# VH-VL binders against q9umr5, part 32

Target 1, 268 residues: q9umr5
Amino acid sequence: SYKPVIVVHGLFDSSYSFRHLLEYINETHPGTVVTVLDLFDGRESLRPLWEQVQGFREAVVPIMAKAPQGVHLICYSQGGLVCRALLSVMDDHNVDSFISLSSPQMGQYGDTDYLKWLFPTSMRSNLYRICYSPWGQEFSICNYWHDPHHDDLYLNASSFLALINGERDHPNATVWRKNFLRVGHLVLIGGPDDGVITPWQSSFFGFYDANETVLEMEEQLVYLRDSFGLKTLLARGAIVRCPMAGISHTAWHSNRTLYETCIEPWLS

## First folded at step 17 (VH-VL)

Design xe55
Fold by ESMFold2, look of step 19:
Structure xe55 (fold): chain C 268 residues (1-268), chain A 123 residues (1-123), chain B 106 residues (1-106)
Amino acid sequence: as target 1 above (268 residues)
Amino acid sequence: QVQLVQSGAEVKKPGESLKVSCKASGYTFTSYYMHWVRQAPGQGLEWMGIINPSGDDTDYAQKFQGRVTMTRDTSTSTVYMELSSLRSEDTAVYYCARVGVPFSDYDWGFDYWGQGTLVTVSS
Amino acid sequence: SYVLTQPSSVSVAPGQTATISCGGHNIGDKDVHWYQQRPGQSPVLVIYEDSNRPSGIPERFSGSNSGNTATLTISGTQAMDEADYYCQVWDSRTYVFGGGTKLTVL
């Protein structure tokens, strides 16, 4: 039988958002127990990411306990950051495949409709004034805002991303790395036509330098220092990169070809 | 300024199909899901389905499954709703509607509505 | 499957408070939205997520939701408030609307 699948949604989502993905899994892997965690739905997805990590941790514990052979995670957009933090803080997780579905893993620096809706008088060049404040860090989108032109403010103010990336010293860094490295596979999915994740290579742990030139994962300091285990995972053959063009941000979980190519093979 | 402008009223015979258009302006068309809701004369509102205009994925209310098709044209910022095998009880005003939150199929309440398209099905 | 019930009509005098109920099993666990529809016009969202007003909706519109009943309240009713009012929830992959309440301002 197939391992249970746990799905973690993104910003402004709910379990309904994954209706087509659930259908695909049921068709190709009949009998698979799939749980789309219905926590922090809609407006609640703006709550601080550490609060979301705590809540999702409590929800996954009984699911993992009932499946000692392991589970898979499919984590979409903002949900992929929740899942990465979850894998770092849980010393007892049994995740085989962590499938990161178009997630801003190295952060976000985009003038998106999300930004316009949340902060209508702001743009990416000035959002650091809001996000790198204590008030701003109470919003999930600011927890992974990564302004390459204000690196000193990012490193000092980020309450989430800089910590889970190991970009700021903290006492849990070694333990978080050990926990994260217990994952069987890290499956990275994303593409150039996403339209929201900026740069789209953030889904593959790429990001801007100070000149807005994209450095790939292997060029990132966090990779070179192996701060949370990326270099070790890659050397172990545990990182799968599955880029696909032509898919917009809201279509990743409703595109059958994407599912068959990038997700299905990892749902053992 | 968000605006949803629908095609004009239609008269149809039973067994025919209808196709209503909804042209969006004042926002990024592909960032917002679009819904269709209808209202029979003297009756309440009835949800028909949702389309993601950045792709071709849809979800239809069970009552309309098999008869309704929603499509979109991103070059004209227009969604279409087709209802086939029309019956007299399909006489209604058809509305396109959306929520004001981007990239979300969550229920935030519909605060943007088209003007409505009256379709009369009579023999 | 999920059913919302509303009274078919409510009458109030100008300046008085109108209340419109929306009944549903455990509706207090759901987000309730309210729409105003004037004759010949599209619905207008007047309350969302139980109790919030969109921009441009007068303060005299308010909402509440607990247990099995959600309520739309219009204080100081005016002749222009005469309309049909619909409640709406999301349930099990579908949008459910109440049958509507005709508010008459005498």
Scores: ipSAE 0.835, ipTM 0.910, lowest interface PAE 0.8, mean pLDDT 94
Fold by ESMFold2, fold request of step 20:
Structure xe55 (fold): chain C 268 residues (1-268), chain A 123 residues (1-123), chain B 106 residues (1-106)
Amino acid sequence: as target 1 above (268 residues)
Amino acid sequence: QVQLVQSGAEVKKPGESLKVSCKASGYTFTSYYMHWVRQAPGQGLEWMGIINPSGDDTDYAQKFQGRVTMTRDTSTSTVYMELSSLRSEDTAVYYCARVGVPFSDYDWGFDYWGQGTLVTVSS
Amino acid sequence: SYVLTQPSSVSVAPGQTATISCGGHNIGDKDVHWYQQRPGQSPVLVIYEDSNRPSGIPERFSGSNSGNTATLTISGTQAMDEADYYCQVWDSRTYVFGGGTKLTVL
């Protein structure tokens, strides 16, 4: 029988957003128990990411306990950061496939319509003034804001991303790395036509250097130092990269070809 | 600046189809889901469905399943709603509507409405 | 399916406070939105998520939602407030509107 699937939504979403994905799973893997976690919906998705991680942890514990052979995670956009933090903080997780669906894993630096909605007088060049303040860190979008031109402020002020990336020393770094490495596969999905994730290579652990040149995963210090286990995981053959062009940000979970190519093979 | 401009009033006979257009301007068309809501004369509002203009993603109210089709043309920033097998009770003003939050199919309330298109179905 | 119940009409004198109710089972657990519709016009959102006013809506409009009842309140009611008012929620993959309340300012 198929392992249960847990779905974690992104910014401004709810479980409704995944209606087509649920349909695809039911058609190809009938009998699979799929849970789309109905937490921090809509406006509540702006709550601090550590608060969301705590709430999602409480929800996934009983699901994992009932499935001792393991579960799969499908985590979309902001939800992929929630899920990566879950894998780090849970010393007893049993996740086989972690499917990261167009998630800003190395952060976000885009002048997106999200930014314009939340901070209408700001732009990416000055948003660090808000996001790298205690007030700004109360918003989830600021928890993974990554300004490549203000790296010292990012490293000092980030309450979330710099910690789960191992970019700032903290007492749990060794334990979080150990926990993350218990995952069976990391499936990275994204593409150049996403239109929101900036740079889109953030979904593959790529990101800008100080000159806004994109460095791919293997060129990142977090990979080279193996700070949370990416180098170890790649050496095991456990990282799958599945880029696809022509998919906009809100279409990743409603595109059948993407599902069949990048998601379905990992739902054992 | 957000503006939703709909096609003009129509008169139809039972069994025919209607097709209403909604042309959007003043925002990034593909960043916002579009909804359709109708209102029969002297009656309340009724949701018909939602379309994601950035892909082939629709969801229709159960009452209209099998009769309604929503499509879009990104080159003209236009959404279309087609209702087939018309009945006299389909006489209504048809509205396109949009929420104020980008990239979201969540219920934020409808901030923007088209002017409405009266479709009369009579024998 | 989920039902929202509104009174068919409410009458108030100018300057008085109008209240329009929207009844639904456990509606306090839902986000309630309110629309104003003047004759021959499109609906206008006046309250979203129970109690928030969109930009441009006068402060005399307010809302509340608890238990089985959501309420739209218009203080200092003016003749221009005469319209139909609809509440709306999302439930079970569908959008549900109340039947509407005609507000008359006498």
Scores: ipSAE 0.846, ipTM 0.915, lowest interface PAE 0.8, mean pLDDT 94
Fold by OpenDDE, fold request of step 20:
Structure xe55 (fold): chain C 268 residues (1-268), chain A 123 residues (1-123), chain B 106 residues (1-106)
Amino acid sequence: as target 1 above (268 residues)
Amino acid sequence: QVQLVQSGAEVKKPGESLKVSCKASGYTFTSYYMHWVRQAPGQGLEWMGIINPSGDDTDYAQKFQGRVTMTRDTSTSTVYMELSSLRSEDTAVYYCARVGVPFSDYDWGFDYWGQGTLVTVSS
Amino acid sequence: SYVLTQPSSVSVAPGQTATISCGGHNIGDKDVHWYQQRPGQSPVLVIYEDSNRPSGIPERFSGSNSGNTATLTISGTQAMDEADYYCQVWDSRTYVFGGGTKLTVL
């Protein structure tokens, strides 16, 4: 028997976005109970991420309760951050594999057509004026906006990413770290041809410094300080990195080769 | 400004295939999904299928499964729709139409449409 | 299959309010979009997600959706509003259009 799989979608998605993934899982792991959570679809995916975390938590708790042997999470794009937060706030989760599928785990700082659509008059260079305001933080995309040129604003105004990263002190940091470390494996998936996640290394906890030079996970303060458990997870062999070239952002959940190489091995 | 320019009208015989092109401009071609919709003379609109920005993923209406193929060429910003084994009932104006939100196959509505391509199937 | 039902035709005098209905089972739980198609032209999105107007669409166009009926309302109807109007939803991995309503401005 296979452990249940829970799928969390990304920005502007729905369960429909994962029709191929569902097909692949059914084909390669027949009998697997796959639940694609149809919450915060479409425009509702712009709601604050903490609100989404609460909603998704209510949905996954019953699923986990019926699967005492554990479950797998597949979390796409923005959903990867939602899932990381879920695992941080849940002291009784039973997640075996947490598969982060092209997620901006270390934040987003890029001019994308998402940004153009949402803020037609804004570029990434001035989005900090919006995203680090109180009303900006009411939008999910601003909850993980990480401006390397305005680190002070990020650290003080980011109401989501800075907190789950333990970059800003808060009373739950120790407990969240403990909870997150309950995960069996953290599978990080992404690639250079994504076209949306910026920089693409964010999917592997890499990110820009003040000169927009990309530094790897092991050079990040959150790793060096082990603020939410990355260093500990790596040390015990619980982090899997699966980079793949030639895959655009909207193809991570539909590409068969990607599924077989990076996702399927962790669904047992 | 967003523009979708389709290929010209065609006349086909039963059993042949049609291939309509839709050239996009005024936006990032590789960021938006594209629909194809047709309209028989004097009839309503009928959805045919959708193709993702990279062209790697398609979803077709059940009615056209096995006969329709949607592709796209990034280098020319063009989407194609091919329909094989044509019948007289396939006589229609064919439209390409863009999804209203980037990188999403959610139902946002079709915000921009091509001018349409009339394909007549007659023996 | 999911079916959207529209009246075949609606007539209105200039300056009056036109109302076009779109019936569907629990359609209030779906996002409804409306398209205008003038004779010999391509469809134009006039309402998206029940009640939102795209840029360039006059304020006299409005939409609502609840229960089993979505409604397109055109206040102060003008001659240029004479067209076919289609409602559209997503259901079971397919996109469904209503049969269309011919709006005549008397």
Scores: ipSAE 0.923, ipTM 0.958, lowest interface PAE 0.5, mean pLDDT 97

Design xe55
Fold by OpenDDE, look of step 18:
Structure xe55 (fold): chain C 268 residues (1-268), chain A 123 residues (1-123), chain B 106 residues (1-106)
Amino acid sequence: as target 1 above (268 residues)
Amino acid sequence: QVQLVQSGAEVKKPGESLKVSCKASGYTFTSYYMHWVRQAPGQGLEWMGIINPSGDDTDYAQKFQGRVTMTRDTSTSTVYMELSSLRSEDTAVYYCARVGVPFSDYDWGFDYWGQGTLVTVSS
Amino acid sequence: SYVLTQPSSVSVAPGQTATISCGGHNIGDKDVHWYQQRPGQSPVLVIYEDSNRPSGIPERFSGSNSGNTATLTISGTQAMDEADYYCQVWDSRTYVFGGGTKLTVL
């Protein structure tokens, strides 16, 4: 039998967004128990990510307990950060494949219609004034806002991304790294035509430097310092990078070719 | 300002097909889902289906499955709805309506509507 | 299928408060949206997610949702508020509208 699949949605999403993914999994891996977690849907997805992590943890624990052979996680967009944090705080998770589906794993710094909708009077260049305030950090989008021009504010005020990345020292860093390293495979999916994740390389732990030059994962301090285990995972062949062009942000969970190429191989 | 401008009224015969267009402006066309809703004369609103920002994903009401096709043209910022095998019961005003939040097919409500397109099906 | 039930008509005198109900099984657990449709016009979103007003919608419009009933309230009703009002929810991959309520301002 196939291992159960747990799906975590992104910002402003719900289980409805994954109807095609469910279909594809059912067709290619019949009998697979797929659970799309309908937590923090819609506007509730703006709640602090640590709150979301706790909620999703409560939901996945019983699923994992019933699957001693392990489970697969498919986590979309913002959900990918939720899942990474989840795997960091859980010392007993049994995740075989963690599939990060177009997630801003290294953060977000871009003018998107999300920002226009949430902060109509703000641009990415001045959003740090909001996001790195105590008030701003009550919104999920600010929890992974990564302003390359205000690194000091990011490191000191980010209550989520900076912590799970181990960029700011905290007493749980070692344990979180150990927990995250329990994952069998980290499958990173994203692409240049996403249109939302900015830069799109963030899905592969690439990100802007102070000059907004995109650096790869291997050039990031979090990798070089192996602060949460990326270097270790790569060394043991546990990281899979699956870039794909021609896919917009809202199509990652519905594109059949993407599924067959980047997702399906890791559901066995 | 956001505007949805639909094509003009049409008269059809039973068995024919209709195709209504909805041209969007005043916002990023490729960021929002679009719905189609119709309203028969003197009746209420009826949901027909949804199409994603890229146009490669649709979901139709069961009642219209097999007869309805929704498409998008990014180059012209236009959404289309085609309904085939028309019946007299398909006489209605057809509306395009935008989802209220970008990149989301969650039910946020339909915040902007086209002016409607009357399609009359009669023998 | 999920069904939303609205009264067919509601009448109110100018300046008085109009209340339009939308009944549905455990509708309180859903997000309810309300649309206003004046004669010969397209629907207009007047309330989203139970109680939120879009920009440009007068403060006299309010909404609530609990149990099995969502309610649209129009305080200080004006002649221009005469219209059909529809509630709407999402259920099981379907977007469902109520039957509509004709609000008459006497």
Scores: ipSAE 0.885, ipTM 0.942, lowest interface PAE 0.6, mean pLDDT 96
Fold by ESMFold2, fold request of step 20:
Structure xe55 (fold): chain C 268 residues (1-268), chain A 123 residues (1-123), chain B 106 residues (1-106)
Amino acid sequence: as target 1 above (268 residues)
Amino acid sequence: QVQLVQSGAEVKKPGESLKVSCKASGYTFTSYYMHWVRQAPGQGLEWMGIINPSGDDTDYAQKFQGRVTMTRDTSTSTVYMELSSLRSEDTAVYYCARVGVPFSDYDWGFDYWGQGTLVTVSS
Amino acid sequence: SYVLTQPSSVSVAPGQTATISCGGHNIGDKDVHWYQQRPGQSPVLVIYEDSNRPSGIPERFSGSNSGNTATLTISGTQAMDEADYYCQVWDSRTYVFGGGTKLTVL
C-alpha cells in the first residue's frame, strides 16, 4: 500500500488549489490517503510562518502516528518553508519524501504581483524597510524576504528564514538539524519560467550574492557549513533535483508532465 | 485600470455552440484566474467555471461538465468560453469575472466583471 | 448542493435602513460576499468576506454573518441603491449565489 501524502499549500491558497494533483495521485497510486491541510487558507496564509508551523504540526501528528511506515510531504511555494521548519521542529516525524514544489527555500527578492498587491508603494530595493521591522515580520511574505543588499538587517530581523537556514544562532539549531536529517529524500522542484520565485534557483537552495549573481546550492555558506544538513543529505544521495522549464508559478500542482516526472516516482 | 471587454451579442440555434471572448487589460493577465458566470433572463447568477491563464488548468461546475471548454491566448490577453450542444435554456448573459488577489483560486469575491455578452438560443 | 435563500424583495423609504438577509446552513462558518446589480449592468462587489467594503463602496454599506444568516445592511438608503442584491459563498468546489433580492426605494 502507498504511504499517506500530506499537502501544504502556499500563499493565498486553500486545499482547492491541489484538485488536479489529488486526481493524478488517485490515478497513479489508487488507495493513497491524501490529506490537503485546510489551515491558514486565503487571507490567513499571511499569518507569521511560525504560527502556521505550529498549527500544521498539530494537524500532522495524528496522521503520522497512524502511519508508522512513514508519510510523504508535498509542499508548494510558501508551504515548502512551512514544511522544512516542520521537519526541523518535530522530533518524531516519519517523513520519507519531502517534495518541495517551487518553494523559496533561500528566500525571495522579486518585484512580484504579490509585492505590488500587498505593498503597492514598495519595490524590491526598499521593501527591507518594511519587512525587516517587527510590524513587517507579522506577515508571512516578510518572513522569507531575503534582500542580498542588506545582509546585516536580514540576519538581525528575520524571525524565520535566517533561523531555519542556520544563518543566525539559536538554541535549537543542533536538534533541528538532527530532526531534518531524518527525512528519506529531499525532492527539489522548480524552474526558470516560474515568474514569482526570484531568483528561481531559490527553489534549489541557490540565491543571489551581493552583486545579484546567483550562487548555486553547493556555493552557499549554509551548504558549506552544513548548518541544517544539506551537505550531509547530498553526500547520502538523498537530494533529488528536478528542474522543469515552461511552468509558471501557479501551474506546478496542475501540470501532468511535471507530476509524472518529478513527483510520482517519490510517492512509494 | 482593470478592464474586461467581452465579445458582442450572439443569436444561436439549438445544437450549435457559442464562444465568448473576454479581453483583459490594465493588469498582468497571467497573474489572475478568470471565471465565467451566466445569468438567464430574469434570473440569478450561476458560476460556470475557472481557468488559470498561466497554464491549461480549468475546473468546471458539474452542470456544465462535458459541454464547456475554457481556453486562453496569452499573446492577446484573452480568455474564451465555449458552450456546446446549446438549448433554449442556455439563453443568458455570460460574464467573465476576476478576483482581486493575484495567483489565487481562492474565493475573495469577484471584484471585476466584463460587460456581459447576451447569447440568445432560439429556433 | 448548498442553498442560499434570500427574500424576493425589500422596500424601504429614502434615508431609512435596508436589511437584506441571506440564509444558509451554518453560513456563519463561510465567507459571504455581496453584489449589487443595477438593471442592464454587471454585478458590483459591495461587501466581501462578510463585512469588508471594497474601495469606492460607500460607508453606508455594511455586512454581518453569524449562525445561519448573513445580512447586508444599507443605512441612509438612496434612490441609486435600488438594484438587485446577491449573496455568494464557496461550497464544495463551486460558487453558490442566492436567488437575489430586489431592493426598492420608495
Scores: ipSAE 0.845, ipTM 0.913, lowest interface PAE 0.8, mean pLDDT 94
Fold by OpenDDE, look of step 19:
Structure xe55 (fold): chain C 268 residues (1-268), chain A 123 residues (1-123), chain B 106 residues (1-106)
Amino acid sequence: as target 1 above (268 residues)
Amino acid sequence: QVQLVQSGAEVKKPGESLKVSCKASGYTFTSYYMHWVRQAPGQGLEWMGIINPSGDDTDYAQKFQGRVTMTRDTSTSTVYMELSSLRSEDTAVYYCARVGVPFSDYDWGFDYWGQGTLVTVSS
Amino acid sequence: SYVLTQPSSVSVAPGQTATISCGGHNIGDKDVHWYQQRPGQSPVLVIYEDSNRPSGIPERFSGSNSGNTATLTISGTQAMDEADYYCQVWDSRTYVFGGGTKLTVL
């Protein structure tokens, strides 16, 4: 039998966003129990990510308990960060495949219509003033805002991304790394035509340096220091990178070719 | 300012197809979902379907499944709705309507509407 | 299918408060949106997510939602507020509209 699949949505989404994904899984892996977690939908997805992590944790624990053989996680966009944090704080998770679907795993730094909607008249170059304030960190988007020109502020003010990355020292860093390394496979999915994740390489743990040059995962300090286990996972062949062009941000969960190429192989 | 400008009124016969266009301006066309809603004369509003920003994904009301097709052209910032096998009951004003939040098919409400396109189906 | 029930008509004198109800099973657990449609015009969003006003909508428009009833309230009703009003929700992959309420300003 197939392992249960748990799906976590992104910013401003709901279970409705995954209607095609459900269809694809049902068709190709009949009998699979798929649970799309309908938590923190819509505007509620702006709540602090640690709050979301706690909520999702409460939802997945019973599912995992009923599936001793393990489960798969499919986590879309902002949901990918929620899932990564979830796997970091859970010392008893049984996740086989963690599929990160176009997620800003290394953070976000781009002018998007999300920002224009949430913070009118703000540019990415000035958002650090909001996001790295105490009240800014009460919004999920700011929890993974990563300004390459204000690294000091990021490291000191980021209450989420900097911590799960192990970029800022904290007492749980070692344990979180150990927990995250329990994952069987980390499947990273994204592409150059996404249009929202900025830079798009963030879905593969790439990101800007101080000159806004995009560096790859292997050039990142979090990798070099193995702060949360990326280097270890890569070394044991547990990281899968699946880039795909021609897919916009809102199409990652509704593209059949993408599903067959990047998602289906890791559902068992 | 956001504007949705629809094509002109049409007269059709039963069995024919209609295709209404909705040209968008004043915002990033590729960031917002679009809905189609119709209204028969003297009746209420009826949801027909939704199309995502890229045009790769659609969802139609059960009533119109197999008969409606929604598409969009990024180069012209235009959304299209085609309805086939027309019948007299399809006589209505057809509206395009934008979702109020970018990159989301969540129910935020429809914040901007086209001016409507009257389609009359008669033998 | 999910059904939204509105009164067919409501009348109010100028300056008085108009109240339009939208009934639905456990509608309080949903986000309710309200649209105004004047004769011969397109609908206009006047309330979103139960109680929020879009920019440009007068402050006299307000909304609430609890239990089985959502309510649109127009205080200090003016002649220009005469229109059809529709409530709308999402349910089971379908966007559902109420039957509409004709508001007459006497």
Scores: ipSAE 0.890, ipTM 0.943, lowest interface PAE 0.6, mean pLDDT 96

